# VHH binders against Ribonuclease 3 (rnc), part 10

Target 1, 276 residues: Ribonuclease 3 (rnc), of Chlorobium luteolum (q3b6l3)
Amino acid sequence: MEPLWHKLSALPFFSSRPEKWEGSGAPPSLTAFIRSLFKGKALSLELYATALTHRSMVHDTTAPEITRSNQRLEFLGDSVLGLIISEYLYRRFPEGTEGELSSYRAKIVNGKSLAGFARNLDLGIHLIIGESADQQRIRTSTSTLADAFEALTGAIYLDRGLDAVREFIEEQIIDSPAFEAMVSTENNHKSRLIEHTQSHQLPPPVYTVLSEEGAEHEKTFTIEVSCNGRRLGRGTALRKKDAEQLAAEEAMGALERALTGDVAEDTPAPEETGRG
Short names: E, the ipSAE of ESMFold2; O, the ipSAE of OpenDDE; V2, 0.75 times the mean of E and O plus 0.25 times the DockQ between their complexes.

## First folded at step 4 (VHH)

Design p2 (from e09c with I28T Y56S S60A N61D; framework vhh_7b2m_4; at its last look DockQ between E and O 0.05; V2 from the best seeds 0.00; counts 0 for: pae E 11.3 > 2, placed apart)
Fold by ESMFold2, look of step 4:
Structure p2 (fold): chain B 276 residues (1-276), chain A 119 residues (1-119)
Amino acid sequence: as target 1 above (276 residues)
Amino acid sequence: EVQLVESGGGLVQAGGSLRLSCAASGFTFSDYAVGWYRQAPGKQRVVVASITSGGSTKYADSVKGRFTISRDNAKNTVYLQMNSLKPEDTAVYYCARELWSGRYYEDYWGQGTQVTVSS
């Protein structure tokens, strides 16, 4: 038997919500925004509406039915976000010290960064703010936007569980250009390897997937980097791009060891040797 | 569980009046805002009036001064008194439970009630 929410989500009246007041000026559609996050699947709308509700609504006499803002969801979302980002950093930087991992996490999950991610989602226009409050100042406030992002994370967790939050955070934070800049030392290894091959007039590095192992949601990729036919490094990670960075990191370590140990050229590719 | 049932529609001549009713069940009615929405042929469904749990009202400009939304918490019912009706008011009218009056709504609709304004 299908759950009730599946049947309700398929009905025309469930999908025919109004976009605005007649005569314009209506608030944005909650359903359209939430569906944009999850490919149109049915969701628990009350949680997401609460995540978008600024505390000024609790004190607004024009909406006495609103007794709760996004503050409790922000509290939960802060922990969930921290867990997911910490887990990612732990796996991505296996040589990182606790202090280094904490530093990366602080760069990623601080108020300024979270407000930036909230702006990428245009969260400000979706905020529900008390009529007597300064609408534009609050909608653009760094702290307000950061709190809303964390609250949204909490709502996704309660509605869809950790897997859904992980996918959301991967899309919004980990895959973002801002994240790549924050972890540029790992990305520098691929760039340094390219620079090395160019400075020695060699073909660019080639990354090859050696294996894909494990269950779909725990699938690991093993990638090897070669330069001029010579194998230089290997990395294993849950994401192909992370495995490539690990492979490049090993390759740069090997190149640095060769430079400090002798003047010899880069490691050659294996050759077939005769028996005997 | 949550149910909203619209009634009171019909055919009226321009300038006439109708009173729509929305009977609610399956939830604590007094805790929620409710809105009246309408969908004209070939158009999207839009909100025309809403009322908070505390009785504060909002109206679309197109109906302000002609329509009056009210509620009776003892009867779990929301009303829409429609006066000075115009042909452009012709639509199927729905009531819906709202999270905040006229701001966001929850997806609990009835079958709607047809209002047709002739001439």
Scores: ipSAE 0.000, ipTM 0.258, lowest interface PAE 11.3, mean pLDDT 77
Fold by OpenDDE, look of step 4:
Structure p2 (fold): chain B 276 residues (1-276), chain A 119 residues (1-119)
Amino acid sequence: as target 1 above (276 residues)
Amino acid sequence: EVQLVESGGGLVQAGGSLRLSCAASGFTFSDYAVGWYRQAPGKQRVVVASITSGGSTKYADSVKGRFTISRDNAKNTVYLQMNSLKPEDTAVYYCARELWSGRYYEDYWGQGTQVTVSS
């Protein structure tokens, strides 16, 4: 029996295969760009063209033949990117908590960051955009660039598989200076807090579990951090270590605010209008 | 080397019939899905019909009831019977091999055969 997956994938209407743009030759520049990215190993130029096709093309009256944009590839690419980054972080930080890993991932896999990586590749100039659309705005748009990067990732996956995606992500994300900043120890708020207290000749911060709530498999920890008897921060998480980090983060924020003189105006507690 | 060679195209009057053939070589034909695509001038290439290795068929709405895709694994050939042809069916018709794997996808195309339907 033919595997269900094979049956589905073999159906053109169900296939995530982008419609081949054979009629409108990929701009020579696009072809060159794709070849440059993959050292001539790209199997489907049309797939990559689709990855770079903005949704404005679908509604472009000048190109009625274009029925697909990069949205489906974006969807796939998002998942693939998440997997690859998660895998990397998991390996890179063997002592990292789930919360920490998730935090790192969130810093890496978001619209702003992805747009940055897209800019490094100059994806904007390679976007296929409808003639009636604002070309410049779209090419420079954070969301558009992020989507294109995801779609490109999806295209690579379909064309060459996960290993190729790993290579691509390693080159474009992991080896980037921005990545190192994102995963830097600065995210270790506990360590930062210790350093801060030491530098100011203060006692080390003390973490206190205020509460443990929930079933054993779903425990929520609330932790407070104090220094010299003063409460500095509080954090709540499913894991004690994560809660500590959150508490430390709040503490560092408070300390930084205190140093910058930006006294957060105590928003007055809403007056309990006593319903007489 | 994977090769697909289309034949059977030509000029036909509206309402007429053609049978396209695609001879495949260089791979185990029976293991692959194959399909027919067409490309009209100035338009994108679009799927017309597909048939899986297991013999399941799918058709574009525009050709349903008029076109029939079939395969002969012994001859390594896929066919497209086109009946009740319309001027709108005028295009270059391409045969394709399709493979989807968990790793990557492949597609191979023939050179195409011209089908022209006159009014």
Scores: ipSAE 0.000, ipTM 0.257, lowest interface PAE 11.2, mean pLDDT 79
ESMFold2 (binder alone), look of step 4: mean pLDDT 86; pTM 0.867

Design p3 (from e09c with I28T Y56R Y104T; framework vhh_7b2m_4; at its last look DockQ between E and O 0.13; V2 from the best seeds 0.00; counts 0 for: pae E 16.7 > 2, placed apart)
Fold by ESMFold2, look of step 4:
Structure p3 (fold): chain B 276 residues (1-276), chain A 119 residues (1-119)
Amino acid sequence: as target 1 above (276 residues)
Amino acid sequence: EVQLVESGGGLVQAGGSLRLSCAASGFTFSDYAVGWYRQAPGKQRVVVASITSGGRTKYSNSVKGRFTISRDNAKNTVYLQMNSLKPEDTAVYYCARELWSGRTYEDYWGQGTQVTVSS
C-alpha cells in the first residue's frame, strides 16, 4: 500500500461550494505546514497527514485507499495532553489543592480551549475533508478543531516521543497569552506587579535571568525582578516564565508587608540619594 | 518528476488581453484540480481561478467576468484567458495542482510568468 501522505497528495479536489472565494491568500502546502512545526528535520509525514484527516474521508469514493481518519490519534492525544498539562500544573502550583489543579486542567483541556489553540495554528485550513462533506462547517467546528489538535499531539508523541510533545504544548498552550487567564487571575503576580508600579508612578518591573543550572534536559532558571533600581524578588523554576511568576510573587509579598507596616528586611535603599 | 510550467506572460496595455498556459507532466493530469495564483510585488500569493478535473470553475471576485480558466486534458494543459486587463492585475502568475480550493499539493512554487499591465 502506498504511504497515506502520497495517496492524499494524489487525490483530486472537487467542490460544490460557492463559485467565488476571497481569502487571506493561498495557505502553505500541506508538506510545508507539517515541516514548519519542526525545525526542518525529516518526519513521518504519513502520521501527521493522518492527524489532519477528518472522518469524512473514510470510505470516500474518490479516495478508497484512505481507511483511517484522525480518530485513533485523537484518542491517544487526549491522554498525552492531559498528562503533560497535569505535570505542568503540579510543578507550577506546588501549593495548589487537587481541586484547584483539576479546575485549571479542565479550563485548559476542553473543546473550546483546544479549538482556540487550533485556530492559532490555522489547523482548519490544513484539514483533509471528504469532497461531499460541508467543508466550511467542518473546518470551523469546535469539535473538529479540538479533535485535530489532540490528534496532532498524538502524532507528535508517536513520532518524536514525550519530550517533543512537551515542547510543542509549552510553545502552543503554556506560552500563549490566554493561558494565564485560564489558570487564575489571583495567581498572576506579574500582572499585579505591573499594575502596582503604574498606580505608583514607577517604571515597569524588569526581569533578569541570574543563572541557568543543570544538564541540558534538566535546566533550572533563576530570575530576579527589580523596579526603580531595587531588587524585589527572585524565583527558580524549570521554565523562565514560571520563574518570573515566582519572582513577582515574592515581590508582591514584600510590597504587601511594607504597606501594612511590616519590616522589609530584604529591600535595599534606592541609590538615587547618595552623595559620594 | 511532477512539473507545471507557466508561459504566455508579457507586457500589455490596460484593456488588453493575454492568454496564459500551464503545461503539466509527471502525473495523471486528468485526476487533478488546477488553480491559477498570482503574487503582486510586496503582497502575498492569492488564488485567481480554479478548475476541477470535471471542468467546474471558480473565480476570485476581482477577476470574475474578465478571466476564464479552461483545461485540455488531451494536452495536459490549463489556460487562463485574461481580458479587460487592469494595472492591478500586474503580478507573477503561477499554476498549481489543488488539494482543495486555495490549497495546493506543491511545496515549492516555480518561476511563474510575469504579467505587466501598463496604463
Scores: ipSAE 0.000, ipTM 0.130, lowest interface PAE 16.7, mean pLDDT 77
Fold by OpenDDE, look of step 4:
Structure p3 (fold): chain B 276 residues (1-276), chain A 119 residues (1-119)
Amino acid sequence: as target 1 above (276 residues)
Amino acid sequence: EVQLVESGGGLVQAGGSLRLSCAASGFTFSDYAVGWYRQAPGKQRVVVASITSGGRTKYSNSVKGRFTISRDNAKNTVYLQMNSLKPEDTAVYYCARELWSGRTYEDYWGQGTQVTVSS
């Protein structure tokens, strides 16, 4: 059985821009959008339409023939996006540890970030949503937008291949101002902590391994960071260096909170052990 | 090969009527929604009417009450009855196969038929 995507890719891409239903508020032409995005190189209108089809369409009584939403493409797109971003990070940061690279990836490939990129593309207005559904809510939803971006990525992969996805991701993610912020050295919490302590004429932070647990191949390190004898943070990770970064991150968070006066309410008051 | 062939266009006076036909071939007609679109000179192509595989119809506001879309699955044909025609209805009318019912995503088009309404 020929994969469904082969059938979809065989569909002609029309040059015509049918306008919205007069007075209906329907989304703009998918054809126009796809052309703008890929300079007319898209091969499968149906595939991209599927990528932009919200799950509400599957349950829409006005369109009982629609049995598929973008969920499968989302699934595929997630994997493809992960690969492309990982590949980029691997090359971009040759001295980056696995933990660091994973951290960067997590900052880039998450619902909030992906929704941001989707907004930059105005994907919301192109979504195909069930008539009975809350149109505005769905079009602006972080989760919906993130899913659509992933699905779109999946569609590009099936339609144009991995190189096309690379180009797409380069343009939409890597070249974005948000991306530089995500991969900035500010993520070196250890360095930040050192700078902070130096700026305040404090002794350098001291990292202490509190525990090493697990088999040799799966060791978990718990590390505490202290300054001037005061515990500032703790981190746990599979690698010592990663645990240190986590500890430093917590420390920086604590220090920042202390500076802003935002007393986190829920720190239980140390129980005064009454010397009786 | 999927084909859509429009017919029935022509010159008509304001207030007159025309009936367009679109003959479909190369696919299971009964499984698809089909629609009529029009494009006036210098304007974008817009949807006029749509009919689902099940016979549910939808119309643009500009043609509601005047135009009627119907289909004959046995003949693989979709029709557009146009009554009370206005000069503003002058356009090339296109038949399209719709990917989804009630949506403006199409995968095949006819060559179009010219409709001219004189004042």
Scores: ipSAE 0.000, ipTM 0.241, lowest interface PAE 12.6, mean pLDDT 80
ESMFold2 (binder alone), look of step 4: mean pLDDT 85; pTM 0.855

Design p4 (framework vhh_8cml_1; at its last look DockQ between E and O 0.02; V2 from the best seeds 0.00; counts 0 for: pae E 18.5 > 2, placed apart)
Fold by OpenDDE, look of step 4:
Structure p4 (fold): chain B 276 residues (1-276), chain A 120 residues (1-120)
Amino acid sequence: as target 1 above (276 residues)
Amino acid sequence: EVQLVESGGGLVQPGGSLRLSCAASGFTFSDYAMGWFRQAPGQEREFVALISSSGGSTKYSDSAKGRFTISRDNAKNTVYLQMNSLKPEDTGVYFCARELWSGRTYEDYWGQGTQVTVSS
């Protein structure tokens, strides 16, 4: 197998000639960009160049030596990104269910979101693209940008290790304005309830299993949540954690109604007209 | 520790010949492809030649084709660059290179280089 550094020698960024970023190949600022991303701590520029190499460079007539694109790094980066985000979410939401955490991850680690983060880094202008390819289309493509972000993540991992990836992701994803919108607590009713109780200087909510019904493989859990001895809500689900969330949801609804003054009129129990 | 030590550089007249050597240590030499690069003053480092780990495959830059020959002796842990028909434009520091892929990191290793000057 031919060494990667040999193939990369054919890339435009090794040329001293100034090139327009609108053209084919890497922009002149690629090295500077790579260095800037890592405060000069990048050990292998080649890895990062590879991460920014679009598949159109493969079998490009102007660069016949290029046989590799960022696809392998993308593959690796996807896994690494998944790990780092999962780890963060796990810690960030200690009361989050598996479903909730997965949902958050899905909102963060998808093509559209990753492309957004890539745009924030201006990765598009740094992509190395084949001359025969549609330069503008590729540079602005959601899929291309997402792939590049993943590949970049993979490159960081190989170059600097997992801690460096954590720092990178923290800066590029976690600290981004879009992140808070992606991890909306609206679906984490338990967390909301805790926050509510804390804000009102109330004791933490207590969840009690009222019943477990059904066969072992089809158990239904009914859970009640109370605060300061007052019942706030109930939930029933096949999983205990889901039932807790349902209970919390009901509780939050009740609390919100109480705050808005919409006291559900206790419909008086129909007077049993005792027909004598 | 990986070490690459280039030698064989010098001053030659146009049309002359040089043979560069790179002595490698600190790794299993026969497991790695080896290459030569060069850097002229004020220029970027450029690829010159590559040889596979077994020596069965070689590649050259366009400027090197027909004039330069890369070879290796795995028993001596040495890679060579025979340079014939040298031109002034061949002037520069020549570097021996190895790639390392550990599965964890990717790095290129370079020697200190040897100066080649082609001048009338």
Scores: ipSAE 0.000, ipTM 0.257, lowest interface PAE 11.9, mean pLDDT 79
Fold by ESMFold2, look of step 4:
Structure p4 (fold): chain B 276 residues (1-276), chain A 120 residues (1-120)
Amino acid sequence: as target 1 above (276 residues)
Amino acid sequence: EVQLVESGGGLVQPGGSLRLSCAASGFTFSDYAMGWFRQAPGQEREFVALISSSGGSTKYSDSAKGRFTISRDNAKNTVYLQMNSLKPEDTGVYFCARELWSGRTYEDYWGQGTQVTVSS
């Protein structure tokens, strides 16, 4: 028989009661959480407390001083998030049609996806929820978590500006394994290249950084992929992982051309194409 | 020292009722959610019911829903489980437990249990 806490840990988060705070506009546990997101940077905390305040707190008899929930911040955050994701997709998929880009954006910024990113941050345990409300249901609700993530996005934007919120979204969404899986459903060229080499009993592809060019905040990476001693493709992008995908895309294109007879043997890998 | 003492178990006929009690001491009872678990002979311990610190929120297992009611009296530092329409499959040892929903600490506290036997 296992200890009782193992069985209780299988339950969703369940709060005994919300803490009541005074003076700061944010409870002490919220302060620590927000500072952890920015690794000790100084922050205005009132916006973040509002971003994590569920509507069940409005006019709760135990906290009559709370008159606003996160709904307006959610409204703003939805637009900010859409802008950042759209900009990234535009640069990441230069051959993508408007319809394809819209489809990717819809996969990323829907309620289920946003709730997943909120769970990666443990946002549910930091929500400020009315005492009489169903704490466990609300803290784990997909819609509640998605709304909180958008509201947090809005708060960061208002407090720290667009560059700060872009960095936050890059860290939490774009660099996540979940994001890569979403955009790789139809276009994971690195995975295609690995499977190609395995099916032909070839060594795995090797990615090499050829150069880093430009000023610190405008730096680009040029990456080459090779296999079995042959140069297969190159990619240039602002992020190494994006440059690798572009290199793999070129490599797959070159391999497909060779299989159809469009390219003679010993033709070098396609020359470097584009940068972000 | 944290102590949880269950009582109120016994032998009842199918369809009968029991009210279990759990007396708590050694901590600020009103700050904690409380739960009930049970263990049948030869089986793993399973969740039955959970109640928030204020008593405003409850959760039940599928087998308990509609038949059992968890409640608490913060003035008496006591949590209760009203068990109605009892079935032989409800037979087992019932434990109360304290849970801290901070996400950073899980506490391994439960009592010694109280036996519930439902049989003709």
Scores: ipSAE 0.000, ipTM 0.130, lowest interface PAE 18.5, mean pLDDT 75
ESMFold2 (binder alone), look of step 4: mean pLDDT 80; pTM 0.809

Design q1 (framework vhh_8cml_1; at its last look DockQ between E and O 0.18; V2 from the best seeds 0.00; counts 0 for: pae E 17.1 > 2, placed apart)
Fold by ESMFold2, look of step 4:
Structure q1 (fold): chain B 276 residues (1-276), chain A 120 residues (1-120)
Amino acid sequence: as target 1 above (276 residues)
Amino acid sequence: EVQLVESGGGLVQPGGSLRLSCAASGFTFSDYAMGWFRQAPGQEREFVALISSSGGDTDYSDSAKGRFTISRDNAKNTVYLQMNSLKPEDTGVYFCAADEYTYVYEGDYWGQGTQVTVSS
């Protein structure tokens, strides 16, 4: 078998073939990108090239020497990522229930979230995709980006071990601005409102659709939430679930203001008679 | 300031031997894989040999295998290419390269090259 250097040189990005880039400028080399992930330290490039190789390269007749895509690394990376995130959540939220921890993990380790983290790395421009395949669609695909992020995680684990991949995940996910929003109970106002009613022995919140307006693809929903007979919030959005969260957000704001005494929320109780 | 300085090239008859040296400075030599590449006039630069940062792994092109030996001395910050049984096809400018990875791909640093000529 040829040395790794020769196989990587035969890849479209590493070969002596004319360099091409469909973006607005020349992309950094795969070598430079991989090096940047570890602040210049040397790494095994074969694993990372495989992690960035979309399955379309395996079926691409212009590169018959490429026999493996990132699918097996994705499989391994999913488990590694789950372990690291679960361990972090366990330690970060010692009062969290199993259900809460599982919910946080699901928000972090899912296709849309992982694709978002992959986009923050500009991972799509470094994907190795078959020349006959739809380059732009694949490079921006949520599933492709998520798979590549997991495969990269698996490659780091195999190449540099658990401590290195934990540091990578800390930098890219845990320390990211989006992480707190994913794990904050304050951002799930429907859940906060339910907790409020339960803690005060009140009936659960009731959501009512007040209106649906617009064309089918532009329809908006206005939803109102009531607690214990009091109308506390209203939200309008393109999706019912989003409108419900907005209504709950307003309701939580109103409840917080009432606890501080800032504003009256609804009609006062009927006046009692003063006859003694 | 990073420098890679090749030496040891020259004119030699077919079947002869040369030993190329590449002295490195300006970076932590023991963290870098080192390689040798060559280029004949009008030809693409081609891989000849590489050696890992530790010296434990080596690779050679098909044309070099069995005739050339790459080695390194991390105490002297130097990589060597012992070239035996030289052929006219080995003629070209030989460059050393350094890369932080185990294998040299694009090369972080390159030398100016040393001429090797195998004739008549």
Scores: ipSAE 0.000, ipTM 0.127, lowest interface PAE 17.1, mean pLDDT 76
Fold by OpenDDE, look of step 4:
Structure q1 (fold): chain B 276 residues (1-276), chain A 120 residues (1-120)
Amino acid sequence: as target 1 above (276 residues)
Amino acid sequence: EVQLVESGGGLVQPGGSLRLSCAASGFTFSDYAMGWFRQAPGQEREFVALISSSGGDTDYSDSAKGRFTISRDNAKNTVYLQMNSLKPEDTGVYFCAADEYTYVYEGDYWGQGTQVTVSS
């Protein structure tokens, strides 16, 4: 396998002299931005420029020398980002199930979230976009920003390795206010229910499959959750796990209502107007 | 101040040999991978060889393989490139680079280069 650096050397931006960066039309601000990200460490400016190069540049007649965009780096960055986030989540939640961890990861590593992180870095203004392309649209596009963030992550990985990526992700994702919201157990109704029962010195909730209906490929599961022999909630879904969450959600709702004293007024059964 | 100073370049006939040296100062040499690059006139800088910080790992470009040998002496803060069986196409400015990581492609630090000319 050709060493990765051989492949990198084939990148159009790999011009030997940092001085040529000025000639490549990259805004001076880009260099400053890249340097700012790494506190003055020597960086492959070309690699990072590539990470910020939109695909529109490949078709730009004004820059025929540009044959590559950030797509390959995006691809790599996606994998690296997945690894780093997974690793973090694994450590952060030692009791987290595979499903829970996957759910958290999905909330963090998606186009919308990544675009948000990209916006926090102002990546949009640093994108290298073809002259014929809609500049404003591209710079503000969720997909473009997400791709750029991934590509940037890929670039960091190639340039500085995994530790640098960890630092970057810690700063840009983990320490972000949005991250805590993404990993909040608020949507984990099962966990909430467990916590609730524990806090009240109750036995743990028990989930029971009441029914499995449908064809093998389209099974619907109905699950009931009970605590101390009392039914608290039911849920129905295509997956057992989802049904459990729904059951737990209902249970939590019931418990919360019980605590707030908001007894759902039993809507009186419609009086059978006896037609006499 | 970080310095990389290349030496050992010169004019040699085809089939001849040269040994390049790069003396490093201003940083912890043993913590850096070292590499050699070259640039021919009108061409882009290209990778030639690299050596890990410990010297345990080496890699070469296809053109250098079998002819060139990279080595280092951490006690002397020096990296070497033994070039044998030189060809006219090996002509160019040879640059020494230092990188904190195993793979050197742009390097953290660069020398000014030494001219190697292979000509009959």
Scores: ipSAE 0.000, ipTM 0.265, lowest interface PAE 11.0, mean pLDDT 80
ESMFold2 (binder alone), look of step 4: mean pLDDT 84; pTM 0.844

## First folded at step 6 (VHH)

Design s02 (from p1 with D31R R97K K104T; framework vhh_7b2m_4)
Fold by ESMFold2-Fast, scan of step 6:
Structure s02 (fold): chain B 276 residues (1-276), chain A 119 residues (1-119)
Amino acid sequence: as target 1 above (276 residues)
Amino acid sequence: EVQLVESGGGLVQAGGSLRLSCAASGFTFSRYAVGWYRQAPGKQRVVVASITSGGSTKYPDSVKGRFTISRDNAKNTVYLQMNSLKPEDTAVYYCAKELWSGRTYEDYWGQGTQVTVSS
């Protein structure tokens, strides 16, 4: 909407003034969008307008009143987002190492991932962009969309507090189909099995130690995993965690076979199709 | 040691009301989300209410409008007000700290309190 920034440029120094601005001079589409993120409550629209203001509006000759972009809110939002995701991962993966948790966080809060979440919200169409700037390039830019998502997170934090940001992140990130792919790998079988049971509303996997053999540092553990009362896998290793991962690997293989069924010998495996 | 102690359960007739309490100790109560769960005979434990540190509440459709969760940070206590009780609400009710919506792991559980609703 090219008329959008002309409406905002008619608001003298709006981004530099500490005034509550609720629909006055704000585009109707932006007001509707922000209200869709919450239960129809009246909101401080200036914070959200600033969160969606691209840097091209600063020094735009057709909008000299616009002196601030979303960069400060992006800085704040990055910190808030990082805190909430770290706390979620800490709780979700009680068996996870510090390195594993850091790896998951990095996948979720990187620019590519955040741009994806921004696209799911159609943030690009709500961006306030300078008249002389390349509108299409900016509205589809990965870096611009990622920055806008972080800035929006910062605006929610300032307007509604940390719990409102938690609900926003749960809805937009954690409950997203993309999130499961980010925290699952084909080499982390135990986590994949837990996610499988959660997604199908089944009881969590039950790991049972069947045997412990050997003396002290050379003890061998055999562990079995059951899901919904059905024995699906078994693993043997020198560490319980490794035996659990092997049991989960066998269980995931069994579930995958149950899903696809056996294929006749005259139908050879397909050529490389990518990662699964 | 983190401890959660439920109370207030009992036998009540359909259409009646009951208020459950959960006394928390061993952690900074005001900083954590807390929730109520229930487990009926032969069924899995399910969430019935949650409240964040900031006071935001969530309920499944089965209890929405009938149950109200609240907290008193000065008393380290979470409450569940249950109105318009139905026979299908019969279960052992548990409180737990650190509830996240949809995908949570809970560190600590109470021992539970039995609620029985007669038809």
Scores: ipSAE 0.000, ipTM 0.105, lowest interface PAE 18.6, mean pLDDT 75

